VH-VL binders against p08169r482to628. Designs and how they scored, part 27

Target 1, 147 residues: p08169r482to628
Amino acid sequence: LLCGVSDGKQRFDLSALARHSELEQNWEAVDGSQREAEKKHFFINICHRVLQTGQARGCPEDAAVCAVDKNGSKNLGRFISSPTREKGNIQLSYSDGDECGGGQKIITNITLMCKPGDLESAPVLTTSRADGCFYEFEWRTAAACVL
Key: E = the ipSAE of ESMFold2; O = the ipSAE of OpenDDE; V2 = 0.75 times the mean of E and O plus 0.25 times the DockQ between their complexes.

## First folded at step 14 (VH-VL; framework fv_namilumab)

Design r5 (at its last look DockQ between E and O 0.91; V2 from the best seeds 0.85)
Fold by OpenDDE, look of step 14:
Structure r5 (fold): chain C 147 residues (1-147), chain A 120 residues (1-120), chain B 107 residues (1-107)
Amino acid sequence: as target 1 above (147 residues)
Amino acid sequence: QVQLVQSGAEVKKPGASVKVSCKAFGYTFTDYYLHWVRQAPGQGLEWVGWINPNSGGTRYAQKFQGRVTMTRDTSISTAYMELSRLRSDDTAVYYCAREPWYSYGFFDYWGQGTMVTVSS
Amino acid sequence: DIQMTQSPSSVSASVGDRVTIACQASQSIRSYLNWYQQRPGKAPQLLIYKASSLQSGVPSRFSGSGSGTDFTLTINSLQPEDFATYYCQQSYRIPYTFGGGTKLEIK
């Protein structure tokens, strides 16, 4: 699997967003829509599993995206597909998460959009489907800019 | 007032099983993880595992995997720890302790402890 | 597993003294370090969480400091009820692990 994408002569490298060392911290997504009582915390890693440290210490070993709430931790998807270029942005799809009913497994899509000079911003949760089977994040980052 | 009340002392033979209970009072049982920590006589503290009272999800220390089972009954705010195939080195005081579900992993309240003695 | 090492294993002091206990982690645990006090025949009691946050109801003479791998528990103006065993505990990674303990005895 690649942690980047090529579209014609344009190349993109997402490796700057990957957290490999246990000494590093996971990305935590921003979600302003949840009440405190129902608050979920979302931890994301790029092209790598979520580090099982800190508040993500209970996350499943193979999760690239992990949700933590009062019910525990869930695998929202695994890194088993390379990023693609779609509609001018970079699309990353994490699949094969935990079962969410009817034999379905949770899938998480991350849309990465170019924001020159910014490698500090966190991803934002934009969609959480009611059935709990699908999540979308939007991430404005310099890593999504053409090399 | 928050209180965790454990079952009484147990004396078991090697190879037997023991089940210790921990009843929670004074707080919402499902809002906190419940941990089990043991202490052999004159020794330090050893983490056994935790249970999420909401989901029933558990995490055990590798040392106890296959021998320990943690359960809960939310209707009576009670957690249970069962340890099977007991051996002499399982002799210890077993504590239950609560942890907020999203915290830095501290135990703010403890049970009084349950002495489990394993002897032939 | 993350190993937690406390020093000293025992210390003798007098009422009114300042006492410092060290705890070292085998790897960085950031601020996921807690301190407990255990009196003889009693369950442990939380003193400090998140390396330096004082638990409600704990006297202000107790304080915690440090981050990463090195942590310290300080007791200012030791009181008679402070003679006990103290433990550090990390919660950065599973399994949770404890230090070996420090027994504070009266001189």
Scores: ipSAE 0.910, ipTM 0.951, lowest interface PAE 0.4, mean pLDDT 96
Fold by ESMFold2, look of step 14:
Structure r5 (fold): chain C 147 residues (1-147), chain A 120 residues (1-120), chain B 107 residues (1-107)
Amino acid sequence: as target 1 above (147 residues)
Amino acid sequence: QVQLVQSGAEVKKPGASVKVSCKAFGYTFTDYYLHWVRQAPGQGLEWVGWINPNSGGTRYAQKFQGRVTMTRDTSISTAYMELSRLRSDDTAVYYCAREPWYSYGFFDYWGQGTMVTVSS
Amino acid sequence: DIQMTQSPSSVSASVGDRVTIACQASQSIRSYLNWYQQRPGKAPQLLIYKASSLQSGVPSRFSGSGSGTDFTLTINSLQPEDFATYYCQQSYRIPYTFGGGTKLEIK
């Protein structure tokens, strides 16, 4: 699998966002609930499984996105498809997560949007479907800009 | 007052199983992971695994995978650890200990320990 | 697995002394390091969590420091009640692992 995409004339590479070593940290997002018992913490990696360290230490081994709440940790999708070009943006779809009812498995989509000069931004949760089967993040980052 | 009270000492023969209980008092049982840690006589501490009392989900140290089962009954705030196919090197004090479900991984309260002796 | 190495394995000291116990991790654990005291025949008790935070009710003569791979527990002005075995424990990655212990004995 590739951590980039080419649309014939332009090339994109997300590898600057990947976290591989013990000295790095997963990307994080938090559901904005005010109650600790209802908070959901998200650990995210790009083109790589979540590092099972620190607050993500209980995450499933092969999750590329992991949610942690009072009920434990969940696999929100695996890196098993390369990024694709969505008009103007890059989409990374993590699939084959944990079971979420009705024979379905959790899917997470990340839409990455070019923001020149900013590699320190973080993903933002935009969708958390009520059935628990689909999550969506948006991410404005220089990594999504053309090479 | 927070308290974890464990079942009494056990003497077992090799090949048997043992089930140790840990009853929680004075706190919301489901806000904390329950861990099991053992200590062989004169030796240090060894982590066995945890259970999340909300979901019943467990994680075990690899060396115990296939021999240990952790369960809980939330209606009586009690966790259990069962270890099967006992060997003499399983002789140890077995402790339960609690960890807040989202923490820096510390055990703020421990049970008194349960001595399990495995001898022929 | 992350191996935790404690030194020394034992220390002889007198009431009023300052004692330092070292703990080294086989890889970085950032600040996910906790310290416990265990008196003979008793369960361990938490002293310090997150490398340097004192647990509620623990005397201020106990302090912890370090991050990454090298950590230290310091006991200032030893009291008779401090003679026990001390363990470090990492929680950065499962399985949680403990140091081999440091037995603090009265001289």
Scores: ipSAE 0.741, ipTM 0.895, lowest interface PAE 1.0, mean pLDDT 92
ESMFold2 (binder alone), look of step 14: mean pLDDT 94; pTM 0.955

Design z1 (at its last look DockQ between E and O 0.04; V2 from the best seeds 0.00; counts 0 for: pae E 8.0 > 2, placed apart)
Fold by OpenDDE, look of step 14:
Structure z1 (fold): chain C 147 residues (1-147), chain A 120 residues (1-120), chain B 107 residues (1-107)
Amino acid sequence: as target 1 above (147 residues)
Amino acid sequence: QVQLVQSGAEVKKPGASVKVSCKAFGYTFTDYYLHWVRQAPGQGLEWVGWINPNSGGTRYAQKFQGRVTMTRDTSISTAYMELSRLRSDDTAVYYCAREPSSSYGFFDYWGQGTMVTVSS
Amino acid sequence: DIQMTQSPSSVSASVGDRVTIACRASQSIRSYLNWYQQRPGKAPQLLIYAASSLQSGVPSRFSGSGSGTDFTLTINSLQPEDFATYYCQQSYRIPYTFGGGTKLEIK
């Protein structure tokens, strides 16, 4: 698996967003739609499993995206597919998450959009399907810009 | 009033199993993780594992994997810890303790402890 | 596993004294450090969580400080009921681990 994508002569490298060391911290997505008391915390790693530290200490070992709330931790998807280029952006799809009913596995899509000079902003939760089987995040980051 | 009430003292022989219970009062049982921590006589505290009463999911210290089983009965707000193939060094006071979910991982309420003695 | 080291293992003090207990983690645990008090024959009781947050009902003479690897529990103006054993505990990573304890005795 690659942590980047090539589209013709354009190359993209997402490695800068990957957290490998347990001394680092996971990315935590922003979700302004819920009150703090009822809020789910979403931890994301790029091209790597979520670090099992801090609030994510109970996350499954193989989760690249993990949701944590008062009910526990859920695997929202694994890094088992390389990123792709789609509609001018970079698409990352994490699949094979926890079972969410009817034999389905949770899938998480992350759309990375170029934001020059910004490697610090967090991803934003944009979609949480009612059945709990699908999540979407948007991430404006310099890592999504052409090299 | 939040309270965790554990079962009484146990005396077991090596190789036997022991099952300790912890009944929760005064709060929503499924909203908090329950941990088990043991303390050998005159020694410090040792984490055994946790159970998520809502899902039944568990995490055990590697030291006890294959020998410990944590379960719960939500209908009576009770958690159980079963330790099998007991040996003398399992002699300890076993505590259940509550941890708020999505917290810094602290134990704000403890059971009174259950003394488990393993001797031939 | 993350090793937690407390110092001293024991300390003698008098009522009214200021006492400090140190806890060191083998690696950074951010602020995921909790302090407990255990009196003889009793279960531990939470004093401080998240390194410096005072648990409800705990006297203000108890305070916690530190982050990363080095933490301190301070008891200002020691009271008779404070003579007990104190433990630090990390929850940054599984398994949770405790310090070896510090026994606070009457001088």
Scores: ipSAE 0.862, ipTM 0.935, lowest interface PAE 0.5, mean pLDDT 95
Fold by ESMFold2, look of step 14:
Structure z1 (fold): chain C 147 residues (1-147), chain A 120 residues (1-120), chain B 107 residues (1-107)
Amino acid sequence: as target 1 above (147 residues)
Amino acid sequence: QVQLVQSGAEVKKPGASVKVSCKAFGYTFTDYYLHWVRQAPGQGLEWVGWINPNSGGTRYAQKFQGRVTMTRDTSISTAYMELSRLRSDDTAVYYCAREPSSSYGFFDYWGQGTMVTVSS
Amino acid sequence: DIQMTQSPSSVSASVGDRVTIACRASQSIRSYLNWYQQRPGKAPQLLIYAASSLQSGVPSRFSGSGSGTDFTLTINSLQPEDFATYYCQQSYRIPYTFGGGTKLEIK
C-alpha cells in the first residue's frame, strides 16, 4: 500500500506522518472526558502499524490505531486500504479491528485536511460511538496539502 | 506482468561514482516503495535504502548516508541509485526490489541485478 | 541495528528429506520476519512473509514459524530444484537486515 493518493493532476502523500522506528513516537490523542487515572489513550500511526513502545507495547501487532486503558489494549483498525479523496479532504479508513459486539469489528476514520505550514499538529478525537465500534479523528496538517 | 529491469554492468575505479537504473513495468510505479539491496560476491544481502516514488522521499541505511542518492523519474517509471566515492568493498550486485506492504516490509519482485565492480 | 544470525551456514541433504533453517534476531522483531530463496546467478525470490505466511505460487512444502527472536524455515520434502541459498530478513524497523544465508546442497 502507498501512503498517498493521486487523480493524475493532483498528488498527495501522507508519508511524512508515518513513524517507522522505536526512536520515533506514535501520534496520540486523549479522550479527556474521563478521569485522569481512567483515561483512554489513543495511539495512532499513519499508513503503518503503531509502534510497539511505551504505553503502546501491548498493542495488537497489526493495529494502526490502538486504544489503551486500565483494562488493556484494543485494535481500533488496521492499515489495509490506501488513503482516498473524500469531499476535498483525505480520508484514511482503518478497518478490521477488534470485535466490539454483535459480530462487528471496530473501524476508525481519520479525516486529514490541508493546513499549510503545520506538520507538528496532532489528531483530535471527534467521535467515539457509544457501542465502541466506531471512532473518528480530524487532523489539520500540511501533509494533507497537494504536492 | 510486474517486472523491474536494471541497467547493465559497470566497472569503476576507486573514488568514482556509479548510477544504476531500475525501470518498472506492469504496475503503477508511484504506488509502491522501491528498495535497493546489494550483494557482494559470495556474500549475503545488505539493504541500502528506499525511495517513495510518489513524493521522492528517501531513507538510507546509516553506512551509506552521505554517499548514496536515490532518485526517480515518474514520467518513465524509472528509479536510480547513485553511489559516490566508490571503494573496492562496494563491489557487488545491486538489486532494486518492490515493497507491496509498508507494514510488513517484504520484497515481492526484484530486478535482475546490476554488477558494479570497483578495482584499481 | 538488529543483527540476524542464520544457521547452519551450509547443509547437504537428500531428496525427500526434511530440512530446517534457523534465524535468530538480536532483539524481538515480533513476526516481522521474511524468507527468500536465491538460486545461483538469480535474484532472490520471496518464500514466506510475516514469519509464517506463504507467498502465492510457493510450493506448500515450504513453511515458516516462530516469533520474537527465534524463527525457522522448513522444507518438508526436499526436491532437486530446492538447492539454493536461503536468507531471512527482518522488517521490524529500518535499517532492514538479512541473515548471513544458508546454502542448501542436495546430495
Scores: ipSAE 0.032, ipTM 0.663, lowest interface PAE 8.0, mean pLDDT 88
ESMFold2 (binder alone), look of step 14: mean pLDDT 94; pTM 0.958

## First folded at step 15 (VH-VL; framework fv_namilumab)

Design v1 (at its last look DockQ between E and O 0.68; V2 from the best seeds 0.00; counts 0 for: pae E 3.7 > 2)
Fold by OpenDDE, look of step 15:
Structure v1 (fold): chain C 147 residues (1-147), chain A 121 residues (1-121), chain B 107 residues (1-107)
Amino acid sequence: as target 1 above (147 residues)
Amino acid sequence: QVQLVQSGAEVKKPGASVKVSCKAFGYTFTDYYLHWVRQAPGQGLEWVGWINPNSGGTRYAQKFQGRVTMTRDTSISTAYMELSRLRSDDTAVYYCARDEYWYSYGFFDYWGQGTMVTVSS
Amino acid sequence: DIQMTQSPSSVSASVGDRVTIACRASQSIRSYLNWYQQRPGKAPQLLIYKASSLQSGVPSRFSGSGSGTDFTLTINSLQPEDFATYYCQQSYRIPYTFGGGTKLEIK
């Protein structure tokens, strides 16, 4: 699997978003629509599984996206597909998460949008389907800009 | 006031099983993880595992996997730790301890009084 | 697993003294380090969490510092009730692990 994408002469490298070392931290997003005691925290890694450290220490070993709340941790998808270019943005799709009913497994999509000069912003949760089987994030980052 | 009250001392033979209870008072039982930590006589502290009382989810130290089972009864705010195939080196004081894991730095702010488990032939 | 090493294993001091206990992690644990006090025949009690945060009800003579791999517990103006065993504990990664303990004895 590649941690980037090529579209014609344009190349994109997402390696700057990948966390490999335990000296690094996972990317974090929070669902602000919930009460404090019931807030769901999301931990995301790019082209790599979530680091099982800190607040993500209980996350499943093979999860690239992990959700943590009062009920525990869930695998929201694995990095088993390379990034693609769609509608001028970069699309990541994490699949094969935990079972969410009817034999279906959780899928998480992340849309990366170019934001020049910004490698510090975190992803934002935009969709959480009621059945718990699908999640979407938008992420404005310089890593999504053409090299 | 928050309080964790554990069951009394146990004496077991090698190969037997022991089940220790921990009853919680003074707070919402399902809002906090419960950990189990043991201490052999004159030795340090050793983490055994945790249970999420809300979901029943557990995590065990590798050393105890296959021998330890943590459960809970939410109707009486009580957690249980069962250790099977006991051996002499399982002799220790077993503590339950409270932790708000899922959004915490993983510290134990309240402890049970401990349960002495003695394994001898 | 992350190994936690405390030093010294034992220390003798007098009432009024300043005492420092060290805890070292085999790898960085950021600030996921807690300190406990255990008196003879009693359960451990939380003193410091998140490396430097004082637990409610704990005297201000106790303080914690450090980050990464090296941490320190300091007791200023030692009191009679402070003679006990102290443990550091990391919660950065599963399994949680404790230091070997430091026994603080009266000189």
Scores: ipSAE 0.893, ipTM 0.945, lowest interface PAE 0.4, mean pLDDT 95
Fold by ESMFold2, look of step 15:
Structure v1 (fold): chain C 147 residues (1-147), chain A 121 residues (1-121), chain B 107 residues (1-107)
Amino acid sequence: as target 1 above (147 residues)
Amino acid sequence: QVQLVQSGAEVKKPGASVKVSCKAFGYTFTDYYLHWVRQAPGQGLEWVGWINPNSGGTRYAQKFQGRVTMTRDTSISTAYMELSRLRSDDTAVYYCARDEYWYSYGFFDYWGQGTMVTVSS
Amino acid sequence: DIQMTQSPSSVSASVGDRVTIACRASQSIRSYLNWYQQRPGKAPQLLIYKASSLQSGVPSRFSGSGSGTDFTLTINSLQPEDFATYYCQQSYRIPYTFGGGTKLEIK
């Protein structure tokens, strides 16, 4: 699997966002719409499984996105597909997460949008489907800009 | 008052299995992870693993993987640790310990009294 | 695995003394460091969590400090009931690991 995409004229590389070492930290987003005791924390890696450290130490070992709350941790999708170009943006689709009912497995999509000069931004949760089977994040980052 | 009460001491032969219980009192059993930690005589502490009593989900230290099984019965607020294919170096006091319930920092605020497991021929 | 090294392995001290116990992690564990007291024949009891947070009911003469790899437990005015073995423990990564212990004895 590659951590980039090319459309024949433009080349993109998301590798700067990947976290490989226990000295690094997963990217994190919070679902702040809930009370503090019920808040869900999302740990995210790019092109790599989440690092199982700190508050993510209990995450499933193969998750590329992991949700943690008072009920435990869930695999929200694995890195098993390369990024794609989608209408000027880059999409990562993490699939084959935990069971979420009806024979379905959780899928998480991350849409990465070019933001020149900013490599320290964080993903933002934009969709959390009521059945618990689908999550979307948006991420404005220099890593999504053409090389 | 939060309390964890463990089953009594066990004497086993090598190759056998042991199942230790830990009954919780004074709190909502499914809101907190339970861990198992052992201490060989005169030695320090060693983490065995945890169970999430709500989901039944478990994690084990790699050295115990394949020999330990952690379960629970939520109807009686009781967790269990079963260790199989016992060896003499499994002789230890086995503690259950409670982890705080939300966004765990991995500290043990309440401990059971311990269960001595002796493995001898 | 993250190795936790405690020093000293034992200390003799008098009532009223200030005692400092060191704990070193083999890699950064940020603030995921906890301290326990274990009296002879008893289960461990939590003293300090998150490196420096005092557990409810623990006397203020106990304090913890440090981050990253180097941590200390300090007892500012030793009391007779502080006779015990003290353990540090990291919770940054599984398996959780403990220091080898520091036995505190009264002179």
Scores: ipSAE 0.333, ipTM 0.792, lowest interface PAE 3.7, mean pLDDT 90
ESMFold2 (binder alone), look of step 15: mean pLDDT 93; pTM 0.951

Design v2 (at its last look DockQ between E and O 0.90; V2 from the best seeds 0.77)
Fold by ESMFold2, look of step 15:
Structure v2 (fold): chain C 147 residues (1-147), chain A 121 residues (1-121), chain B 107 residues (1-107)
Amino acid sequence: as target 1 above (147 residues)
Amino acid sequence: QVQLVQSGAEVKKPGASVKVSCKAFGYTFTDYYLHWVRQAPGQGLEWVGWINPNSGGTRYAQKFQGRVTMTRDTSISTAYMELSRLRSDDTAVYYCAREGYWYSYGFFDYWGQGTMVTVSS
Amino acid sequence: DIQMTQSPSSVSASVGDRVTIACQASQSIRSYLNWYQQRPGKAPQLLIYKASSLQSGVPSRFSGSGSGTDFTLTINSLQPEDFATYYCQQSYRIPYTFGGGTKLEIK
């Protein structure tokens, strides 16, 4: 399983975004459309499970994206597929998350777009499907630029 | 006025089970995680686990996994901790404690009065 | 598991003294450190959360400091009612763990 992708002559590597040590922090996003008590917090790692520390301490061990709200924590997908090139961007699809009804399991897609010089940006939640089975993030980062 | 009221002291034989209750007053029971913490006589504090009263979801310290069950009845705002296959080193005061807000720094802002469980032959 | 080491195990002090209690974690717990007071025969009570935030209703003579691995609880102008055992507790990862306690004895 690779933390990068080659598209013919171009090569990409997302490993700079991976967080491996419990001394590091997960990437975070918040669904800020609700009251504080109803807010959903997302903990995200790249090519690696989320770190089970701090506010993510209750996250499932194998989640690569974890949602935390007042109802507990949910696995929004595991790192079990390598990233792909999608129309000039990089897509990382985390699948086999928690069950979300009808025999389905949660999937999260992260679309990473090149932003030269910026490794400190954060992912932004763009889609939260009403059935709870699909989440999408967009992320402008230097890590998504060609090597 | 937040209050946690626990069931009375218990005396048990080795191999038995005990079930301690914790009734919540003065707040919305389902909005806060409830924890169980024990203290053997003359000893420090030991975390047993938590329950989310809203979902019923639990997490236990590994040493108690397989022997402890935490449940709740939301209709009476009451949490329960059952510990099975008791042995003498389970003798302790068992506290229930409320974690301040679910997205917190894991602090226990209100505690029950404690329930003494004595395990002796 | 994250081990929490408190020192000293006991301390004797006079009313009006300043007392400090140390707590050390076996790894960085950032600011996920809480302090409790347990008076004899009573349940613990929260004093400090998030390393330095004073719980509502706790006297201002109590303060906490530190981050990472090293933390302190300070009691300024010690009062007779401060006779108790004090515990630190980490919540950085499961299982939550407590320090061994510091018994404060008033002379």
Scores: ipSAE 0.587, ipTM 0.860, lowest interface PAE 1.9, mean pLDDT 91
Fold by OpenDDE, look of step 15:
Structure v2 (fold): chain C 147 residues (1-147), chain A 121 residues (1-121), chain B 107 residues (1-107)
Amino acid sequence: as target 1 above (147 residues)
Amino acid sequence: QVQLVQSGAEVKKPGASVKVSCKAFGYTFTDYYLHWVRQAPGQGLEWVGWINPNSGGTRYAQKFQGRVTMTRDTSISTAYMELSRLRSDDTAVYYCAREGYWYSYGFFDYWGQGTMVTVSS
Amino acid sequence: DIQMTQSPSSVSASVGDRVTIACQASQSIRSYLNWYQQRPGKAPQLLIYKASSLQSGVPSRFSGSGSGTDFTLTINSLQPEDFATYYCQQSYRIPYTFGGGTKLEIK
């Protein structure tokens, strides 16, 4: 799998967002709509599994996206598909997460949008489907800009 | 006040199993991870594993995988640690300990009084 | 596994003294470091969490500092009840690991 995408003459490299060393930190998003004890924390890595360190120390080994709450940790998807370009943005789709009912497995989509000069902003949760089977994140990052 | 009360001392033979209990008082049992830590006589502390009392999910140190089983009974706010195929080097005081806030930095803010497990022929 | 090394393994001091105990991790654990006190025949008690946060009810003479790989527990003015064994513990990665302990004895 590639940690980038090509669209014609335009090339995109997402490697700057990948955390390879366990000395690094995962990207984090929080669903703050609930009280502290009920909050859900999301840990995300790009083109790599989530680092099992810090608050993500209990996350599944094969998860590229992990959710942590009072019920424990869940695999929200694995990096098993290369990024694609859609509607001017870069699309990541993490699939084959934990089962969420009816034999369906959790899927997480991440839309990367170009934000020149910014490699420090974190992804933002935009959709959490009620059945717990689907999640969406938006991420404004310089990594989504053309090389 | 938060309190963890453990079962009494155990004496076992090699190859046997031991099951230690830890009853929680003074807080919502299912809101905090419970850990097990042991200490051999005159030695330091060794982490055994944790259980999420809410979901029943567990995580064990690799050293104990296949021999340790952590369970809980939420109806009586009690956690259990069972260790099988006991050997002499399993002789230790076994502690249950509450993790302060599991979203935080993994500290143990309350401890049981400990249960001495002696394994001898 | 992350190895935690405490130094010294034992230290003798007098009431009123300033005592410093060091804890070193084999790799960076950021601030995921906790300190415990254990008196003879008793269970450990939490002193410091998150490297420098004082646990409620613990005297202010105790303080923790450090980040990354090097950490320090300081007792500013030693009291008679402080003679015990102290342990550091990392929770950055599973398995959780403890230092070997530092026994603080009366001089």
Scores: ipSAE 0.860, ipTM 0.936, lowest interface PAE 0.5, mean pLDDT 94
ESMFold2 (binder alone), look of step 15: mean pLDDT 93; pTM 0.953

